# Designs tried in a protein design chat: VH-VL binders against q9umr5. Part 324

Target 1, 268 residues: q9umr5
Amino acid sequence: SYKPVIVVHGLFDSSYSFRHLLEYINETHPGTVVTVLDLFDGRESLRPLWEQVQGFREAVVPIMAKAPQGVHLICYSQGGLVCRALLSVMDDHNVDSFISLSSPQMGQYGDTDYLKWLFPTSMRSNLYRICYSPWGQEFSICNYWHDPHHDDLYLNASSFLALINGERDHPNATVWRKNFLRVGHLVLIGGPDDGVITPWQSSFFGFYDANETVLEMEEQLVYLRDSFGLKTLLARGAIVRCPMAGISHTAWHSNRTLYETCIEPWLS
Below, E stands for the ipSAE of ESMFold2; O stands for the ipSAE of OpenDDE; V2 stands for 0.75 times the mean of E and O plus 0.25 times the DockQ between their complexes.

## First folded at step 17 (VH-VL)

Design ke17 (framework fv_nofazinlimab)
Fold by ESMFold2-Fast, scan of step 17:
Structure ke17 (fold): chain C 268 residues (1-268), chain A 122 residues (1-122), chain B 112 residues (1-112)
Amino acid sequence: as target 1 above (268 residues)
Amino acid sequence: QVQLVQSGAEVKKPGSSVKVSCKASGGTFSSYAISWVRQAPGQGLEYLGYIIPIFDTANYNEKFKGRVTITADKSTSTAYMELSSLRSEDTAVYYCARVDFDEYGSYGMDVWGQGTMVTVSS
Amino acid sequence: DVVMTQSPLSLPVTLGQPASISCRSSQSLVWRDGNTYLNWFQQRPGQSPRRLIYKVSDRDSGVPDRFSGSGSGTDFTLKISRVEAEDVGVYYCMQGTHWPYTFGQGTKLEIK
């Protein structure tokens, strides 16, 4: 039978957002046990990412324990970062496919229509003042805010993303790398018309340099140093890149063509 | 120059709730955080929580076990602290205070409100 | 939670003499940005607290030069070089490095 699927939502989101995804999975892989984790919904998605990782970890342990054949993760937006950390902190995970749906894997630097109701004016250039402080780092958005014009502050202040990307040293880095490398497939999905994830190439481990020129994954120090295993995974043939144009941020989990092209093939 | 002006004294019965306001004047309200701190008569300072208005979200000290709610209204530059299930031990002066985010980060509460006495008695 | 311990809790001092207040934290207050989020507050009788010192040793605008802060890691000191009558009140240290943020018990400075 099909391996169980665990779904992790994004910022200001809930399990309700995945009803179309569940419908698609039921149509193509009938009998698949799909668990959409109903934790840190709505405003609770602003809780510190390490707190969310702990909560999601507690929820996934019994699911993984009951599935000796392995499980798949589908992790959307901010949820993709939670899943990155889960795979690093769990020394016994049995994840086959980690499907990252438009997640800011190298961070976020941009005002978005998605967040305009939260921020009354453009906050892109000034958000670093709030985010790179002890007060700001108690909120998930700040945990992956990556201002390319203040990279020194990002590297020093980020409580989450700089650590899981190996951009700043951590005592557990070697163990986190070993654990992450247990994953069968890293399936990266994203596209130029997302409108929220900025730059959109962050979903593929690309990011801005100080001039806001995007450098792709293979040009990142994280990749070149193999800080958490990207270079090793690519050499193993375990990284899948599935970019698709024409899809807005809120449509990744509800677009049938996207599902059939980028997700369905990895749900063995 | 930023000033914080709080609502007036309250006398409440055990089991009720109280909502204290803190109105900011001067500066850009959404560019800083508002902390809430209390002080029982003759006692020290105790941190309740804080809100970053731009995120419209607060962090709470777990000691208050879901009894405290901090909100902000950016249109009126006013923060609120609501404490429910009041006990005699909640009798205290409640202060709001600003956390300003400078060029390189924030360092703590530089402007304080005048305080609001909340008395819980039967 | 980080415990902040002040000593002494009661500080009688002769006018014009120096006064010193210690603050010790249960763990390091150096944040990963290299800054130490330790503040000192003064509370005069019947008034709101007023921040005197932030970042261990930086004095707020309008705070007299006779107030100075020092220390590192877990051990901090507030010093008043020459106590004046207006300095009567309770002094608190506070850490803003680790959530939840915490205060010391307070030191009551009084003229003898």
Scores: ipSAE 0.762, ipTM 0.888, lowest interface PAE 1.1, mean pLDDT 90

Design ke18 (framework fv_nofazinlimab)
Fold by ESMFold2-Fast, scan of step 17:
Structure ke18 (fold): chain C 268 residues (1-268), chain A 122 residues (1-122), chain B 112 residues (1-112)
Amino acid sequence: as target 1 above (268 residues)
Amino acid sequence: QVQLVQSGAEVKKPGSSVKVSCKASGGTFSSYAISWVRQAPGQGLEYLGYIIPIFETANYNEKFKGRVTITADKSTSTAYMELSSLRSEDTAVYYCARVDFDEYGSYGMDVWGQGTMVTVSS
Amino acid sequence: DVVMTQSPLSLPVTLGQPASISCRSSQSLVWRDGNTYLNWFQQRPGQSPRRLIYKVSDRDSGVPDRFSGSGSGTDFTLKISRVEAEDVGVYYCMQGTHWPYTFGQGTKLEIK
């Protein structure tokens, strides 16, 4: 019947955030086995992303092994970056739909209404000093901090995002690309009223240039060079873009219209 | 110009916990990290962990994970290191030190507190 | 964990003579940004450690010119061109490239 669904939460998040999502799935796809992974909850979500990838990998292996027909991933916020890496490092994943729910796929640069307590508005221009150091790279936020005014530092210092996006060379890049391309559908969800992900177009692989003008996915070097397979996926019709206005960052998993429009069609 | 001032010496019993404070003066507290290092009598230096105050979250050396907790209070520019389930081998001078990010390319512990002697005995 | 090995562990020197301390790491300390996060600290008797050198060879403000750091990859050296009485203490190398950050065993410099 329905393929199992694995849910990966975001920064400072927990399984409780997905109660409405689980109710929606149960209503439209009764009998679906949904596993919300309770790893790296709360402050543990600040652990380095590669550490989180390893932990989530160990949790998803037995779930995927029991589902020869495939599984779906729903990955929220920072969790979408974890799922990006999972799809690349796993030689044997059987993911059909990877549903990225407002995740900063090209990185984060800016203050948020939601997370202002972590860094005040004045810090965004100076956070690169902390993040692009060995000390800073031990925290997940710095792993995807992408300062467009210090792109050279981002490219050299990022331990995570620059590597999974193919922006810096890695010995495993060819294998990571091959593995990622096994995904059936890449469903990208996000919107202008998110209030946390900055720029919001990062959820669709768009990002700031040095003048803070947003360039969309098709203008990015990672797309043009097909570094990890975005151009190939788009050519195969496997990328779905589902922008929706009026949804704040903490509401993506609890909005029925969003679920029906952007998520439900990709749960087989 | 930045100074780190630590709380006074402590004598604790085995199995108890100790919480050492480190108050920063000068500079912007949120612009740097605070490291915690200890030194047993006559021994070398051992890194416990550090906190980046703007993230309000610390990174711990695996050796101490589960026993050490590092926190920061931005309103008082004070970092804290709490070590639980104390053993006699935890007897040491505990130091806080600043990890500087005020100039690009300047990293490491350039300013140190005076140290806090923690003695674990019956 | 990266193991930091210092030699010698005991260094008796005559006033005014040069002193040299070696530090070897079990793996390269070059970080992905191309920088090497190797620091040297001095601890005088009864005092807190004081950073002398960061990034292999950059001298901290107020540190006398007689102190110099050099090296690359896994082998590093701290040199004191003319030892003074105030230089007595224990010297530690430290790597900040690989978590957890680690120190050498320390080299005790004494006037003979």
Scores: ipSAE 0.764, ipTM 0.891, lowest interface PAE 1.2, mean pLDDT 90

Design ke19 (framework fv_nofazinlimab; at its last look DockQ between E and O 0.82; V2 from the best seeds 0.81)
Fold by OpenDDE, look of step 18:
Structure ke19 (fold): chain C 268 residues (1-268), chain A 122 residues (1-122), chain B 112 residues (1-112)
Amino acid sequence: as target 1 above (268 residues)
Amino acid sequence: QVQLVQSGAEVKKPGSSVKVSCKASGGTFSSYAISWVRQAPGQGLEYLGYIIPIFGAANYNEKFKGRVTITADKSTSTAYMELSSLRSEDTAVYYCARVDFDEYGSYGMDVWGQGTMVTVSS
Amino acid sequence: DVVMTQSPLSLPVTLGQPASISCRSSQSLVWRDGNTYLNWFQQRPGQSPRRLIYKVSDRDSGVPDRFSGSGSGTDFTLKISRVEAEDVGVYYCMQGTHWPYTFGQGTKLEIK
């Protein structure tokens, strides 16, 4: 039998967004128990990410308990960060494949139409003022806002991303790293035509330097320091990178080709 | 100078809802958060919640158990606070206040509305 | 929730004399950035609250220098060097570090 699949949605999403994915999984892996967690939907997805992590943890624990052979996680967009944090705080998780589906794993700092909807163009450069405040950190989008021009503020004020990345020292860093390393495979999915994740390489743990030059995962301090286990995972062949062009952000979970190429191989 | 002008006094029956408006003039509405605070007669200040208009999202004091809804209209630079299932204990002056996110990290309510008296009586 | 405790709750003062109000928090108000988001508000009779002090000791524009804030961690003080008639009202401390943000009970300053 196939291992159960748990799906975590993204910002402003709901379980309905994954109807095609469910169909694909059912067709290719009949009998698979797929659970799309319907928590923090819509505007509730703006709740602090640690609150979301706790809620999702409560939901996945009983699923994992019923699946001693292991489970697969498919986590979309913001959900990918939630899942990474989940795997970091759970010392007894049994996740075989963690599939990060177009997630801003290294944070978000973009100039996209999506961001323009949230922020006027003139405000993007100043979003750090809001996001790196106590007021702003009560919202999920600020929890992974990564302003390359205000690194000190990011490192100090980020209540989520800087912590799960091990970029800011904290007493749980070692344990979180150990927990995260329990994952069998980390499957990173994203692409240049996403249009929302900025830079799109963030889905692969790439990100801007101070000059907004995109550096790859292997050039990141979190990798070099192995702060949460990326270097270790790569060394043991546990990281899979699956870039795909021609896919918009809202299509990652509904594209059949993407599913067959990047998701299906890891659902066995 | 930034000013906040609130809607007029309200008299409501128990169980009904009230919606108070707060219009901002001057400055950039999208650069602020709007907080809502109430004060019962002869009592102290109580924080209800706040909204960051550019996010279109609000954060609420859980003490109100979901009875408070804060919204904002960026086009009119107006924030709204709706309180449902009104009780006599909800009788208070309701204030909106601006939180300015400046580079200096003031993060305080430096501009207040004039207050809106909401009376809940049978 | 963070509990803010003010003392005294009633403060009768003679004109020209100094006044001091204490505010204690149930936990440290130091945030990750190293700042302490403790505010003092003045509410004159029949008026909206007015912020006097932010970040423990910074005065807002237009606030007389006779007002001063001090403290750290969990203990804070608002001082008025020479009380004037216009200073009559209720003073509140407020923490903006931990959600939900909370106020002290208020200190009613009156002239003897």
Scores: ipSAE 0.916, ipTM 0.954, lowest interface PAE 0.5, mean pLDDT 95
Fold by ESMFold2, look of step 18:
Structure ke19 (fold): chain C 268 residues (1-268), chain A 122 residues (1-122), chain B 112 residues (1-112)
Amino acid sequence: as target 1 above (268 residues)
Amino acid sequence: QVQLVQSGAEVKKPGSSVKVSCKASGGTFSSYAISWVRQAPGQGLEYLGYIIPIFGAANYNEKFKGRVTITADKSTSTAYMELSSLRSEDTAVYYCARVDFDEYGSYGMDVWGQGTMVTVSS
Amino acid sequence: DVVMTQSPLSLPVTLGQPASISCRSSQSLVWRDGNTYLNWFQQRPGQSPRRLIYKVSDRDSGVPDRFSGSGSGTDFTLKISRVEAEDVGVYYCMQGTHWPYTFGQGTKLEIK
């Protein structure tokens, strides 16, 4: 039998967006219990990410309790950040595969056409003024906004991303790292044609340096210092990278080839 | 410079709703936040909530959550505050105010609308 | 919510004399970036509020230099070095560090 699958949606999203993914799982892994969490949908997805983490935690606890053999997480876009925080704050999680589906794991710095009302063109150089303020940190997008030209402001102002990345000192860093490292596999999915996640390599823990040159995961300080366990996971063989070109941001959960290549093998 | 012009005074019955508009001119509307603050006759200032139009999302003071809806229309550079289930205690002048996000960190309500008197009477 | 307490609530002053208004918060207003988001507003009779001071001590443009702000942590002061007739009104402190943002009760400045 297959382990239960928990699905966590992204920004401006709802459980309906995953109807095709549910269909693929049902066809290839009949009998799998799949739960698409119906929390913080639509504009509620802009609520502070820690508030979302608390709500999703409350929803996953009973599912994990019923499945002592483990569960899998499929977490899309912003939902991948929620799930990574869950893995850190839950002493008692039993997640085998954490499947991160085009998530801005190292942050976002982009003015993309797919999110014009959030990231209009030529706005990215100035959005730090809003996001690195008390007013802006009350919204999810600012919780993972990562301006490579104002890294000092990011490190001091971020209420979420800098903490879960271990980039800002906090009293729970050791416990969160220990909890995160209990995951069986971290499956990273994304690609150059996403059009929203900027840089797209954020989905693989890559990100811009101050010159907007993309540094890969292994070149990132959080990896080199093993701040939350990436180096340990990679050395353990627990990180799976599955890049795929030709997929736009809204199509990751409705592409059959992507599912078969990058998701299906990890739904044991 | 930035200017905020609010809709006119209103008289309402208890249990009804009111929607106050706040039209911004000058500056880049999506680069501001718009706050809503009220002042009952002879009383101090009370913060209702704010919206950041670029996010299309508002924060509400918990005291008013469930009765207050704050929205923005970027195409007309106009913010709105709607208060439902009106009571006599809601009689007040309602102000909108801009929150500017400048390089110097001068976050706050630097430009205010003229105020909109809302009177709730039976 | 952070409680902002002003003192005095009524402040009669003689023209040309100094005035001082105290504002105390129930918790520190230092935000994680090291800044303190404490503002002072003036509301003249029949007018909308006007910001005078932001970040404790930074004077807004067009505000006379007889207005000054000071303080840190939880204790803040607005001073008027020489009160003029146009200074009549109600003065509010406001904190912008901890959501929801809150105002003091107001201090009514009157010429005696």
Scores: ipSAE 0.691, ipTM 0.859, lowest interface PAE 1.5, mean pLDDT 90
Fold by ESMFold2-Fast, scan of step 17:
Structure ke19 (fold): chain C 268 residues (1-268), chain A 122 residues (1-122), chain B 112 residues (1-112)
Amino acid sequence: as target 1 above (268 residues)
Amino acid sequence: QVQLVQSGAEVKKPGSSVKVSCKASGGTFSSYAISWVRQAPGQGLEYLGYIIPIFGAANYNEKFKGRVTITADKSTSTAYMELSSLRSEDTAVYYCARVDFDEYGSYGMDVWGQGTMVTVSS
Amino acid sequence: DVVMTQSPLSLPVTLGQPASISCRSSQSLVWRDGNTYLNWFQQRPGQSPRRLIYKVSDRDSGVPDRFSGSGSGTDFTLKISRVEAEDVGVYYCMQGTHWPYTFGQGTKLEIK
């Protein structure tokens, strides 16, 4: 029998977006119990990420308790950050594979299609004014906005990403690291044609420096300091990188080739 | 400079809903947030919630969550506050106010509308 | 929720004399960015509130120098060095650090 799979959706998304993913899992791993969490759908996905973490935590606890052999997480886009925090705050999680589908693990710095719709010109250079304030930090998108030109503001103002990445100190950092390190596999998926996640290498823990030059995971202070366990996981052979070109942001959960190449091998 | 102009006074029955508008003129509507604050006759100020138009999303004080809805129409530079299931204790002047985000972060509510009296009576 | 407590609630003052209003918060108003989001508002009879002070001590444009704000952590003060007739109204402190944002009860300043 296969371990249960828990799916966490992304920004402006809902459980209904994963119909194709469910079909693929049913075809390759028949009998798998798949739970797509129906929480924080649509505009509720803009709720502060710590609020979302609390809600998703309450939903996953009974699922994990009923699966002593372990569970797998498939977490899409913003949902990958929710899952990062779940793995850190849960002292008793039994996650085997954490499959991160095009999630901005080091943050977002770029215009999204959503922001372009609301604001006709580029917002990226000015969004820090809104995001790095008490008002802005009550919205999920600001919780992982990472302006490389205002890194001091990001480090001090971010209520979420800077903390879970260990970029700013937190009393619980040691416990969060210990909890995260219990994960069996960290499967990172993303690609250059995503069109939303900027830089796309954020899905692989790469990010812009102050000159907007992308530095890969191994060059990040977060990795070098092993702040939440990335260096330890890589040394253990637990990090899988699966980049794929030609996939747009809304297609990661509905592309059969992507599923067969990057997801299917990690669903035991 | 920004000016906020609110809709006129309303008298509503208990159990009904009210929708107050706040039209912004001057400045860029998408560059700031709109807060909603109320004041019962002879009483102090109470924060209801605010909207950031660029996100198309609002944050509500838990006390009013489920009854208050704040929206914005970028094409008309207008924010709206709708309060449902009205009770006599909702009788108040409702204000909209701008939250400006400058280079040092949000300074809070610097420009206010003129207020809209909402009276809830049977 | 953060409770904001003002004193006095009623402040009769002689024209030309100084006035002082205290505001105390139930927890520190220093946000993680190092800023303290403590504001002071004036509401003249029949008018909308007008912000006088933001971030404890910064005066808004057009606010007379006779108004000053001070304080840190949980204890804040608004001072008027020389009260004028136009200062009659209710003064509110407000914290914007912790959601939900909250106001003090208000201090009514009257000429005696």
Scores: ipSAE 0.811, ipTM 0.906, lowest interface PAE 0.9, mean pLDDT 91
ESMFold2 (binder alone), look of step 18: mean pLDDT 89; pTM 0.918

Design ke2 (framework fv_nofazinlimab)
Fold by ESMFold2-Fast, scan of step 17:
Structure ke2 (fold): chain C 268 residues (1-268), chain A 122 residues (1-122), chain B 112 residues (1-112)
Amino acid sequence: as target 1 above (268 residues)
Amino acid sequence: QVQLVQSGAEVKKPGSSVKVSCKASGGTFNSYAISWVRQAPGQGLEYLGYIIPIFGTANYNEKFKGRVTITADKSTSTAYMELSSLRSEDTAVYYCARVDFDEYGSYGMDVWGQGTMVTVSS
Amino acid sequence: DVVMTQSPLSLPVTLGQPASISCRSSQSLVWRDGNTYLNWFQQRPGQSPRRLIYKVSDRDSGVPDRFSGSGSGTDFTLKISRVEAEDVGVYYCMQGTHWPYTFGQGTKLEIK
């Protein structure tokens, strides 16, 4: 009688990363059907986010159709952005809880310990040159690169994040907002010791201003304009914020205390 | 300032694979992308794909996806294009070209390699 | 895919006379940043292509001012005000706005 759970992984990740999460769900909600989507694994996670949204959409449609009482989404890291867009483009989704697990909901700007293994240390200041071009926008990480010192370039060039956040106008914005607002609960999880998501408050719709001062969700134009429904969801009591210190980026899906505190209560 | 130097001509049999190299000198290799373009004898230019070395992965034209692999070695500032399951129709000059992400180079391919002739014959 | 159509495909010109090449795209080349990723390349016999023009009308360093680019949206033109012997070759337009990036068929410029 538990609603099915659909899991969407992150950048350079795969379904295998969620073995502990599946164990936790089975212990607390035995009989739950959990589907970890095995799409865009490893290097394929760098495919454009709209391509990933289309692929994941095709995978979730039959799962949602078989569960008339609804489903839950658990979406990790970059996967949280995929799920955010899924909820906007699907005019027939039946998602109850959307659990966003340390996802850069307002974007990414920073040199992190994880990214330093992929990029030179000076990546932060110069990545905007690559990302805000047609070439760069064919890669997922550039789709949510949000340089606060080049916000005009981000707003104009971002093919994905600026659109789903309503930061740039789109013909489908009204429909996307209506669809997103059908979600039962938006559960936001993240924390200061993540070490990858920068600023970590991006997981809670906070982000840097031009001086690199973090402004929280309620100070964002996205929230104030209610561009895709955050203000409406908050007023409805549908936004849950669950910050936790002491958890590194690769540990969110394998920490029992995190699961019991932030995820378990939202799996009906 | 930047030069791209490609490997020499290749003659291959149908069904084999070819791997062409493109070594960059000058500039910062991680600051740009490398495009691969081919030209059959007497024909026009056709875009195969490109790699952004800093991301470690490439984007491929669907026409060649599954047969073309583009890689980069940051330590040697060298990009590679490998084309498998070769057919006579793959006979062409293969070019590498730079996409620099400064104001001028971002529009595409401001510096080109000399080209590598790949002939597929039995 | 965006189809790039050039005309004429063959362009015989007399030395010192002007030449004009048209390039038409099957959809707008204006990217969401407001920029148009339309380039023109020259390929002299036996040589690699060389970029002459980027962003519709901006001339690369070292490219003679007799070359000019113009156009907007879907219609673009490359003009050579006074053709010189070294201008012999094939000219290609290219769009970098929509993946996959595509070239026109090429225009062969010959001195008669």
Scores: ipSAE 0.789, ipTM 0.900, lowest interface PAE 1.0, mean pLDDT 91

Design ke20 (framework fv_nofazinlimab)
Fold by ESMFold2-Fast, scan of step 17:
Structure ke20 (fold): chain C 268 residues (1-268), chain A 122 residues (1-122), chain B 112 residues (1-112)
Amino acid sequence: as target 1 above (268 residues)
Amino acid sequence: QVQLVQSGAEVKKPGSSVKVSCKASGGTFSSYAISWVRQAPGQGLEYLGYIIPIFGQANYNEKFKGRVTITADKSTSTAYMELSSLRSEDTAVYYCARVDFDEYGSYGMDVWGQGTMVTVSS
Amino acid sequence: DVVMTQSPLSLPVTLGQPASISCRSSQSLVWRDGNTYLNWFQQRPGQSPRRLIYKVSDRDSGVPDRFSGSGSGTDFTLKISRVEAEDVGVYYCMQGTHWPYTFGQGTKLEIK
């Protein structure tokens, strides 16, 4: 039988968004127990990411305990960052496949239509003033806002992403790295037509330099230093990269071809 | 210069709710946060929560979570604080105050409303 | 929550004399960005609080230079070099580093 699947949603999301994903899983892997965690739904998704990590941790512990053969995580958008932290803080997780659906793994820096809709009076160039403050860091969006023109402020002020990426030192970094490295497979999914995740290569641990030129994962200091285990996972053959064009941000969990190509093979 | 003008005094019965407004004039409403602070007669200041209008979401002190709701209407540059299930110990002056993000490291409440007295009595 | 403790709570002072108010926090107020989000407020009778000092020692616009703030980590001081009649009121320290943000109990400054 198939390992249970735990689904973690994204910003302003709900369990209803995953009805097609559940249908695909039931068609290809009948009998799979799929749990879509309905914590921090809607506007509660703006709560600080460490608060969300604690809540999701409490929810996943009993699911993992009932599945001695392991579980799979499918984590969408902002949810991919929650899952990154879960894998680091849990000393005893038994995650086989961690499937990251278009998640801003190196952060977000963009004023696409989605961001303008969310905060229409803000421009990407000025959001750093709000985000890199004690007030701003109490909101999830600011926890992974990564302004490449104010990288020093990002490194100093980020309460979440800079720490889990090992871009800033933390007392728990060695334990977090050890825990993260227990994952069986890190499956990274994203694409150029997402329209929300900016740069889209953030889903593959690529990101802007100070000139807004995208540097890929292997050129990042976090990879070169092996800060949380990316270089070790890649050497182990545990990282899967599955880019796909033509998919908008809200369609990653409802595209059959994407599912069959990038997700289905990892749901043993 | 930014000014914050609050709604008038309220007298409420225990168990009811009160909604206080805070209208900003001058400056850009979306470039700052609005904090809510209360002060019981003869007592000190207590922080209830704040809203960042551009996110459309507030952060609440756990002591008041479940009873306090802070909202903002960008079209009228007005923030609101609603407190439900009122008790006599909620009798206080309620203040709104601005948190300006325009200068790095200066974050704090630099402009305050005049205060709104809320009296809870049977 | 971070506890902010002020002393003294009552401060009678003679006009023209200096006054000093202490504020201690139960935790360091240095945020991860290296800044210390310690503020001082003045509340005159019947009025809203007015911020005098932010970031430990920076004066708000229009605040007289007789007011000065100092300190680091967990220990902070507000000094008034020469008290004037208009300084009567309650003074509060406040931390903005750790949520939820908290105030000291207040120090009532009175002319004797």
Scores: ipSAE 0.791, ipTM 0.904, lowest interface PAE 0.9, mean pLDDT 91

